VH-VL binders against TATA-box-binding protein (tbp). Designs and how they scored, part 4

Target 1, 182 residues: TATA-box-binding protein (tbp), of Cenarchaeum symbiosum (o74045)
Amino acid sequence: MLDPRTRPRVVNVVSTSDLVQRVSAKKMAAMPCCMYDEAVYGGRCGYIKTPGMQGRVTVFISGKMISVGARSVRASFGQLHEARLHLVRNGAAGDCKIRPVVRNIVATVDAGRNVPIDRISSRMPGAVYDPGSFPGMILKGLDSCSFLVFASGKMVIAGAKSPDELRRSSFDLLTRLNNAGA

## First folded at step 10 (VH-VL)

Design z47 (from z40 with heavy chain E50M T100D)
Fold by OpenDDE, fold request of step 11:
Structure z47 (fold): chain C 182 residues (1-182), chain A 121 residues (1-121), chain B 111 residues (1-111)
Amino acid sequence: as target 1 above (182 residues)
Amino acid sequence: EVQLVESGGGLVKPGGSLRLSCAASGFTFDTYWMHWVRQAPGKGLEWVGMIIPIFGYTKYNEKFKSRFTISLDNSKNTLYLQMGSLRAEDTAVYYCARYDYGSGSYYFDHWGQGTTVTVSS
Amino acid sequence: DIVMTQSPDSLAVSLGERATISCKASQSVDYSGDSYMNWYQQKPGQPPKLLIYAASDLESGIPARFSGSGSGTDFTLTISSLEPEDFATYYCQQSHEDPYTFGQGTKLEIK
């Protein structure tokens, strides 16, 4: 049996925040921590990456920001705040407060052994498994979560909006797999 | 508030094609399973297919697999149903519906108002 | 495919009275103690509206006069005391396996 209390490992957090103002493309482009190319996406966004960031922040001219690549909610929000700070310091944006929101948490769970998805998929209502088109079994979870289970025992949990939701979903997934005879 | 709004329905000749749209507000498709369900005039409901955006996977009723394609545009938060080789029996109201899971069941908790497709010569 | 058969096709009931609609699946829609059965209400010109999920759980916002029961292949939707707004068509639906199928519908009419 799988241990339903196995902790999922967060591999990516997507979070967003709005500066609620237009960002100067010219000023943003001049920032040493920013990659901006007018030919990319019509010049509507730049990417901010600092040594303190695990990932990067996409900044749209509209003031919308997207953080990706962080491995925790805290780090993800930190990236957004850091991006804001650089924008303000460089005059690309006016001083403002942001309110980061988690949009998606991607995590992995390793069963540590093979999972017979070919066998259990036929038992689990709602399971989607077509080895000819997709190598893993897909399952809908609670809230906004979805699961991808590979025969190797590697599993992906995506769609969680909070760490609590992620934990609940992980527990649910492993419990359902056990019930299916995994 | 969650809202789904279908559009794109209309009159089309047999053998023709049509693309339906479903615009969502109050939520984003990327973390939800979205379905198309149709209802012929005076008849019951028939499942067409679904998309799992977060994994880029689609699944269809075998009846429609060769003629219908489901896709989405995340930038527009819009779901699509591309229909080809349309037949008279495809005449129906087409609904987009959000799928959810709870208490050991899967269910359609939100539906659009539907858009009408009429296939006739 | 799982065939869902409702009975009756139509039902005339007076206001304030009890209404009972049955749904039979061609095979069991149960798994691990859960029933993958849902009920929807549909009024003319409107989309279906979720009433009951998991055979007996009431959807948020749905009046308590609606209830679902049953397991395996036999399920029942009950409206304890009919209100004017309850006259509509009702559908059962299985989510046990694709293709996800619906009953043919039961039209509840005022007597």
Scores: ipSAE 0.825, ipTM 0.924, lowest interface PAE 0.6, mean pLDDT 95
Fold by ESMFold2, fold request of step 11:
Structure z47 (fold): chain C 182 residues (1-182), chain A 121 residues (1-121), chain B 111 residues (1-111)
Amino acid sequence: as target 1 above (182 residues)
Amino acid sequence: EVQLVESGGGLVKPGGSLRLSCAASGFTFDTYWMHWVRQAPGKGLEWVGMIIPIFGYTKYNEKFKSRFTISLDNSKNTLYLQMGSLRAEDTAVYYCARYDYGSGSYYFDHWGQGTTVTVSS
Amino acid sequence: DIVMTQSPDSLAVSLGERATISCKASQSVDYSGDSYMNWYQQKPGQPPKLLIYAASDLESGIPARFSGSGSGTDFTLTISSLEPEDFATYYCQQSHEDPYTFGQGTKLEIK
């Protein structure tokens, strides 16, 4: 039986924010810790990675920002705040306040054993498994969460909007798999 | 507030093509499962197909195999139904619907107002 | 494909009286103690509206006079005291397996 309390390991948090102003491409191109290349995305954005970031922040000329590569919500929001400070300090944007939003938390769970997804998918309502098209079994989870379950016992939880939602979704996934004979 | 607004319906000749749109707001569109359901005049509801945006997977009612395709534009939070080789029996109101899970069951918790497709010569 | 059969096709009920609508599935829509059966209301000129999911769970914002019961292949929607706004067509729907199928509908008329 799987332990429903197994803690999922966060592998990526995507968060966004908006500076609500245009950002100077010219100044981004000249900033330290910022890569701006007109050949990348048609010059629509630059990438900020300061020493304090686990991942990076994409900054669009429109003022929108996307944080990726952080392994927690706190770190993801921290990246957006650091990018804002960096832009303001280098004159690429005017001083402003941002309100970060979590867009997607992706986490993994490892059963530590094989999971019989062929048998489970044939019996469990709503399970989607078509190995000729996609190697894993897909399940809809609570709220915005979706699950991938592989025969190896590796599992992915995607779409969570908070750590609490992720924890509930992980518990739900493992409980449903246990009830299905995993 | 969850909203779904369909558009793109109209009059089409048999054998023609039409693309329907469903604009979504008030939820993370790319992380939910989305469906198309239709209703012929004076008839009941018929499931057309679905998309699982976060994994890029689509599935269709066998009745529509090869004539209809479902796609999504995440940048516009918009779902599409591309319909080809249209027949008179495809005349219906087409709804997009959001699929949810709770209490160990699946259900369509939000529906758009629908867009009408009329296939006539 | 799971065929959903509703009974009756239409029903006339006086205001304040109880209305009962039956839905039968061609095979069980249960799994692990849960029923994959939903009920929707559709008023003229409007899209369907979810009333009941999981056979008996009332959707948020739906009046308590609506209830669902049943399991396996036999399900019932009950309106305990009919109000004028309950004039509509009602559909059951199984979510056990695709293609997800709906009943033929039951038109509820005020007598």
Scores: ipSAE 0.545, ipTM 0.793, lowest interface PAE 1.7, mean pLDDT 90
Fold by OpenDDE, look of step 10:
Structure z47 (fold): chain C 182 residues (1-182), chain A 121 residues (1-121), chain B 111 residues (1-111)
Amino acid sequence: as target 1 above (182 residues)
Amino acid sequence: EVQLVESGGGLVKPGGSLRLSCAASGFTFDTYWMHWVRQAPGKGLEWVGMIIPIFGYTKYNEKFKSRFTISLDNSKNTLYLQMGSLRAEDTAVYYCARYDYGSGSYYFDHWGQGTTVTVSS
Amino acid sequence: DIVMTQSPDSLAVSLGERATISCKASQSVDYSGDSYMNWYQQKPGQPPKLLIYAASDLESGIPARFSGSGSGTDFTLTISSLEPEDFATYYCQQSHEDPYTFGQGTKLEIK
């Protein structure tokens, strides 16, 4: 039996925020922490990466920002705030406040043992499993979450928009797997 | 407010192709399973297929697997149904629908208004 | 494929009266104590609207006069007291396995 209380490990948080203003491509391109190429995506975005960031922030000329690669909500929001700060300090954007929003939390759960997805997939309503096309079993979860379960016992939870949703979804996934005979 | 808006329907000849679009607002596809369901004139509802955007996986009704392709553009938050080798019996209103899970069931909680496809000589 | 069969195909009921629609699945749509059965309402020119999910749970915003019951292969949608806006076509739908299938529909008409 799987322990339904197994804690998921966050591996990626996607969050967004809007500067509600256009960003100077020229100024952004001049930023040491920014990678900007006019040939990339038609010059509509740049990437900000600092040593303090676990991931990176994509900054669109429109002022929209996307943070990826952080392993916590706090870190993800921190990346957005840091990106804003750099943009403002370098004159690429005017002073403004941002309101970061979590869009997606990706986490992993390790069962610590094999999960017989070949056997249980046919029993679980909504399970998507076609080993010929993809080696993992896919399930829909609560709170807009989706699950990917591999035979190795490695599992991915995606779609959570808060740590609470992630916890509930993890519990639900493991419980459902137990009920299916995992 | 969650909204789904289908487009791309129209008149097409047998053997032709058509791509339908479903523009979503009020939510992003990456956290939902999106489906296409069609309804022939005066008939019931028929499941066409679905896409799991967050994993990039598609699943089809076997009836349509060889002719229809579901895809999406996350940058546009738009779902697509590419239809080929169209037949008269493909004439229908095509709905995009959002799928969710709760209380031990899966359900279509939001539907677009549909777009009409007419296949005729 | 799971075949969903509704009865009757059409039903005429007076305002204020009770309406009962049956849905039978060709095989059980239950799993682990849950019933993967949903009910939808569709009016002409409109898409289906979710009414009931998990056989008996009422969708948010749906009036309490709507209720669902049943398990296994036999399910029922009940409208306790018909309102003018309730005259429409109703569909049951199973989400137990793909292809996800719908009943043929029951047209509820005013008597």
Scores: ipSAE 0.801, ipTM 0.902, lowest interface PAE 0.6, mean pLDDT 95
Fold by OpenDDE, fold request of step 11:
Structure z47 (fold): chain C 182 residues (1-182), chain A 121 residues (1-121), chain B 111 residues (1-111)
Amino acid sequence: as target 1 above (182 residues)
Amino acid sequence: EVQLVESGGGLVKPGGSLRLSCAASGFTFDTYWMHWVRQAPGKGLEWVGMIIPIFGYTKYNEKFKSRFTISLDNSKNTLYLQMGSLRAEDTAVYYCARYDYGSGSYYFDHWGQGTTVTVSS
Amino acid sequence: DIVMTQSPDSLAVSLGERATISCKASQSVDYSGDSYMNWYQQKPGQPPKLLIYAASDLESGIPARFSGSGSGTDFTLTISSLEPEDFATYYCQQSHEDPYTFGQGTKLEIK
């Protein structure tokens, strides 16, 4: 029996924000913390990475920003704010206020033991398992979440838009697995 | 407001190919499971297949595996159904539908208006 | 594949009267206390519209005169008092396993 209250571990948060203005590619390219190459994606974006960031922020010349690689919502939002700050300080963008939004939380759950997905997948309605094409069993979860369960007992939860959704979905997943005889 | 709009239907000869599109607004596909369902004239509904974008996985009705391909362009928030080796019996209205989970079950909560495909010599 | 069979194929009912549609699955669509059965309404020239999911849960925005019941292999859609806009074709659908299958449909007509 799996413990439904096992805490999922966040491994990646994707969040976005809009500067609501065009970003100067020239000024952005001149930023020490920015990687920009006109040959990459037609010069439509640059990557901002500072020592304080767990991941990076992709900045489009349209003003759209995407934060990836952070392991918490707080860190993810922090990356966007930091990216904005650098853009403004270097004159790549005008002073503005951003409104970060969580787009996707990816987390892992470890059962601590093997899960017989080959056996339980045939019992679980909606379970998708085709070892010839994909090594894990896929399930649809609550809200916007989806689950990937490996035979090793490692599990991935993706699609959550908040920590609360993540916790609720993790509980649901583990409960469903128990009911299936995992 | 959630909206799905199919396009790309039309008249095609047997053996031909056609790509249908489903443009979504009010939500993004990346965290949803999307399906194609078709309905022949005056007939019932037939499940074609689905895509699970977040894991890059597709699943098809065995009937269509060799001829149909489902894909998605996240940048355009558009779902596609590529059909090949079309037959007269493929004549139908093709719907894209959003799939969800709640109350311990699965259901299609949103459907597009459909696009008509006619296969005829 | 799970075969879904509706009865009747067509039903004529008067306004204000009760309508009952049956759906039988070739095998049980229950699991862990849940029934993986949905009902849809379709009008001419329109896509299906979700009415009931999980056998008995009413979709948001659907009038309370619609209800679903049943378990295992036998399910029922009931419209307690028919309104003019309720005359349409109704489909049951199982989500227990792929391929997802639909009933052949029941056309509800004005008597």
Scores: ipSAE 0.819, ipTM 0.923, lowest interface PAE 0.6, mean pLDDT 95

Design z47 (from z40 with heavy chain E50M T100D)
Fold by ESMFold2, fold request of step 11:
Structure z47 (fold): chain C 182 residues (1-182), chain A 121 residues (1-121), chain B 111 residues (1-111)
Amino acid sequence: as target 1 above (182 residues)
Amino acid sequence: EVQLVESGGGLVKPGGSLRLSCAASGFTFDTYWMHWVRQAPGKGLEWVGMIIPIFGYTKYNEKFKSRFTISLDNSKNTLYLQMGSLRAEDTAVYYCARYDYGSGSYYFDHWGQGTTVTVSS
Amino acid sequence: DIVMTQSPDSLAVSLGERATISCKASQSVDYSGDSYMNWYQQKPGQPPKLLIYAASDLESGIPARFSGSGSGTDFTLTISSLEPEDFATYYCQQSHEDPYTFGQGTKLEIK
């Protein structure tokens, strides 16, 4: 039996925020921690990466920001706040507050054994399994969550919007697999 | 507030093509499963197909013989239904619908207002 | 394909009275103790609206006068005391397997 309380391991968090102002491309190009190339995407964005960031922040001229590559919500929000601080300090944006929002949490769970996804998918309503096109079974989770389950027992949870949703989603996935004879 | 708005319907001749759009607001469809469902005049509802955007997977009602293609544009938060080789029986109102799971069932929790496709000479 | 058959096709009922609509599936829509059956309401010129999922679970914002029951192949939608807004067409729908199929509809009219 799979342990429904197995903790998922977060591998990526995507979060966004909006400075609600245009960002100076000229000032971004001069920032030491910012990579701005007008030849890429028509000069619509720059990328901020500091030594302390697990990932990076994309900053659009519109004032929108996207944090990727962090392995926790706290770290993802931290990247947005740090990017804001650098933009303000270097005059690329005016002083402002941001309200970060989680867009996607991706995590993994490992059953530690094989899972009979061919048999499960033939019986479980809503399971999507087409091994000729993709080797894993796809399941709809609660709300924005989706699951990918491989015969090896490796599993992916994607689409969660909070750590609590991720935990509930993981419990749901493992419970449904147990009930299906995993 | 979750809102779905279909557009792109109209009159088309048999054998022709048409692209329908479904614009989403109040949520982003990149993490939700999305479906197309249609309703012929005076008739019931018929499932057309689905997309799982986060994994890039589509599936269709076999009835349509791959004449329809579902795709998405994340930058516009818009779902598309490309219809080809249209027939008179494809005349219908086409809805996009959001798919959810709970309490041991899957269901369509939000529907757009629909867009009308008429296939006629 | 699972064929969903509703009965009756049309039903006339007085305000304040009970209405009952039947839906039969050509095959069981149950799995592991759960029924993959939903009910929708549709008014003319409008999209369908979810009423009940999982045979008996009421969608958020739907009045308590709506209830669903049944399992396997036989399902019932009940409206315990009809209100003017309840006159519409009702569809059952199975979500057990694709193609996801709907009943032909039951039109509920004021008597």
Scores: ipSAE 0.595, ipTM 0.808, lowest interface PAE 1.4, mean pLDDT 89
Fold by ESMFold2, fold request of step 11:
Structure z47 (fold): chain C 182 residues (1-182), chain A 121 residues (1-121), chain B 111 residues (1-111)
Amino acid sequence: as target 1 above (182 residues)
Amino acid sequence: EVQLVESGGGLVKPGGSLRLSCAASGFTFDTYWMHWVRQAPGKGLEWVGMIIPIFGYTKYNEKFKSRFTISLDNSKNTLYLQMGSLRAEDTAVYYCARYDYGSGSYYFDHWGQGTTVTVSS
Amino acid sequence: DIVMTQSPDSLAVSLGERATISCKASQSVDYSGDSYMNWYQQKPGQPPKLLIYAASDLESGIPARFSGSGSGTDFTLTISSLEPEDFATYYCQQSHEDPYTFGQGTKLEIK
């Protein structure tokens, strides 16, 4: 029987913020740790990855930024703040404040054994399992959360907007799987 | 407040095509499950299909056998229903609906106002 | 496919009186003690509106005069004392398995 209190392991956090100003394309093209090429994607964004980042930050000429690849909310917000400082120090943007927002938290849970998703999906209402088209069983969670469960026992929780929402969804997922005979 | 607005309906000849849109406000649909449901004049409700955007998964009522495709445009926060090889029987109001889970059930908790498709010569 | 059959197709009832609508599923929509059955209200020119989910749970903002009951294959929607805004068409819907299916509808009219 799975422990519903098992903490999910965060593998990716997507967060966004807005500099509320345009960003200099010329300065981005010259910046260290920044990949920008006006011949690519119409010149509308650059990518910042400094040595300390777990992931990277996409910076749009409009001033919008997207952080991906961080493994915690703190690290994701840290990437946005670091990108802001990097842009300001290199003259690509003026001094500013940002208000980071979490857009998506992706986490994993591992049962440590096979899960009989063929049998579970046949019994459990709302389970979506179409192995000819998609290799895992999909379940709707609370709020914006969705679950993906593989026969190997590996599970994915996606769509959470906060750590609290992720914890509630993880408990919900594991409880429902236990009730279904996992 | 969650709102859904369908558009793109109109008069189309048999065999023609249309693309319907469902614009969301008050939430970002890329992490939610969304459905299309239709209603022929004077008739009941019929499930058309669904999309789970975060996993890129779609499923359709087998009745439509690849004539209909559901897709997402992230830049516009908009879902689409692409309809092809239209027949008179496809004449209906088409609704976009948000799917939710709670208290031991799944249900359509928010619906758009619908967009009307008329297939006639 | 699970076929949902409502009765009656049409029902005429006076204001202040009770209305009862039946819905039968072609197979059980129960699982683990829960019924995967919902009720919607629809007025002309408007989209459906969720009333009842899980057979008997009242959606937020829906008046207490609406109630749902039943399990397995047999379900009932009851309006205890009709108000003018209750004259509409009512649909049951199963959420047990796709394709998700609706009853044919019951039109509730002023008598």
Scores: ipSAE 0.626, ipTM 0.824, lowest interface PAE 1.4, mean pLDDT 89

## First folded at step 11 (VH-VL; from z47 with light chain D98Y)

Design z52
Fold by ESMFold2, look of step 12:
Structure z52 (fold): chain C 182 residues (1-182), chain A 121 residues (1-121), chain B 111 residues (1-111)
Amino acid sequence: as target 1 above (182 residues)
Amino acid sequence: EVQLVESGGGLVKPGGSLRLSCAASGFTFDTYWMHWVRQAPGKGLEWVGMIIPIFGYTKYNEKFKSRFTISLDNSKNTLYLQMGSLRAEDTAVYYCARYDYGSGSYYFDHWGQGTTVTVSS
Amino acid sequence: DIVMTQSPDSLAVSLGERATISCKASQSVDYSGDSYMNWYQQKPGQPPKLLIYAASDLESGIPARFSGSGSGTDFTLTISSLEPEDFATYYCQQSHEYPYTFGQGTKLEIK
């Protein structure tokens, strides 16, 4: 039986925030740790990656920001705050406050053994498994979560909006797999 | 408030093509599986297919697989149904539906108002 | 494909009376003690509306006069005391396996 208490490992957090103001493209093009290319997205955004960031922040001219690549919610929010500070220091945006929002947490679970997804998918209603198209079994979880389960025992949980939701979803996934004969 | 609004229906000749849209408000597609379901005039409901936005995966009722394509644009929060090689029997109201999982079933908890496709010469 | 067969095709019932609609699946839609069976209401010119999921669980905002029962292959939707707004077409739907299928519908009319 799989251990339903196995803790998922966060591999990516997507979060967003809004500066509630337009951002200067000219200033972004000139500032350090920022890549701006008019040919990309019609010049609608720049990318900030400072040495301390695990991932990066996309900054739209509209003032919208997207943080990707951080491995925790705290780090993801930290990237948005750092991007805001960087923009303000370089005159690309006026001083402001932001209120980051988690959009997606992606985590992995490793069963440590093979999982018989051929048999499980035949038993479990709602399982999507077309190995000729995609090697993993796909399941809908409660609320925001969806699951990928591979024969190797590697699993992906995506769509969680909080660490608590992720934990409950991981427990739900492993329990359902056990009930299906994993 | 969750809303789904279909558009893009109309009159098309047999063999023609049409793209339907389903715009969402009050939620985003990133966490929900989305389906298309149709209803011919005076008839029952027929499942067309679905998309799992978080993974970009699609699945179709086998009878439509070669002619219909489901896609999405997350930046517009919009689901699409591209319909090709249309036939008279494709005349129907097309609904997009939000799919959810509760203990003990999967179900469609929200439906759009539908958009009408008429295939006629 | 699982064929869903409703009975009757149409039903005329007086206000305040009980209505009973049957749905039979061509194979069991049960798994692990749960039934993968849903009921929808559809009024003319409107989309379907979820009433009941998991055979017997009422969706949020659905009046208690609606109830569902059954398991395996045989399911029933009951409206205990009909109200004017209940005259509509009702569909059962299985979510046990793809492709998801619906019953042909039961039209409930005022007598």
Scores: ipSAE 0.707, ipTM 0.862, lowest interface PAE 1.1, mean pLDDT 90
Fold by OpenDDE, look of step 11:
Structure z52 (fold): chain C 182 residues (1-182), chain A 121 residues (1-121), chain B 111 residues (1-111)
Amino acid sequence: as target 1 above (182 residues)
Amino acid sequence: EVQLVESGGGLVKPGGSLRLSCAASGFTFDTYWMHWVRQAPGKGLEWVGMIIPIFGYTKYNEKFKSRFTISLDNSKNTLYLQMGSLRAEDTAVYYCARYDYGSGSYYFDHWGQGTTVTVSS
Amino acid sequence: DIVMTQSPDSLAVSLGERATISCKASQSVDYSGDSYMNWYQQKPGQPPKLLIYAASDLESGIPARFSGSGSGTDFTLTISSLEPEDFATYYCQQSHEYPYTFGQGTKLEIK
């Protein structure tokens, strides 16, 4: 039997924020922490990454920003704030306030034992399992979460909008697996 | 407000192809499973298939697997149904529907207005 | 595939009266204490609208006069006191296994 209280480990947080202004492509391209290529995405965006960032921030000319690669909500928001700061300091954007929003939390859960997805997938309503096309069982979770379960017992939880939602979904997933005979 | 708007329906000859679109607003597809369901004139509802964007997976009714393809453009927040080798019996209103889970059930909580496909010689 | 059979195909009921629609599944749609059965309402020229999910849970915004009951293979949709806007076609749907399937529909007409 799986422990429903097994702690999910966040591996990626996607968050967004809007500068509510256009960003100077020229100034952004000149930033040492920015990778910008006019040939990429039609010159619509650049990537900001500093040594302090776990991931990176994509900055669109429209002022939209997307943070990826952080392993916590705090770090993800921090990346957006840091990106804003660099843009403003380098004159690529005017001084402004941002309001980061979590769009997706991806986490992993390790059951520490094999999960017989071949057997339980046929029993679990809504479970999608086609080993010929994809090696994991897919399941819809509570709220905005979806689950990917491998035979090894390794699992992925994606779509959570908050740590609390992630915890609830992890508990739900493991409980459902137990009920299915995992 | 959640909205789904289908388009692309029309008249097509047997053996022809058609691509339907479903534009979403008020939410993004990144965390939702999206389905296609059709309804022949004066008939009931028939599940066509679904896409799970977050994992890049699609599942079809075996009846349509060889002829229909579901895809997604996240940048446009638009869902597609590519239909090929169309037959007269494919004549129907095609709906896109948002899928959710709660209280121990899966359900379609939002539907588009539908787009009509007519296959006729 | 699970076959969903509704009864009756159509029924006429007066305003203010009770309407009952049955849905039978060719096999059980229960799992782990839950029933994977939903009910939808459809009016002419409109898409289906979710009424009940998990056999008995009322969707947000749906009037309390709608209720669902049943388990296993036998399910019922009940409208306690019909309003003019309730005359439509109703569909049951199972989400127990793929492919998802719908009943043939029950047309509720004013008597």
Scores: ipSAE 0.843, ipTM 0.936, lowest interface PAE 0.6, mean pLDDT 95

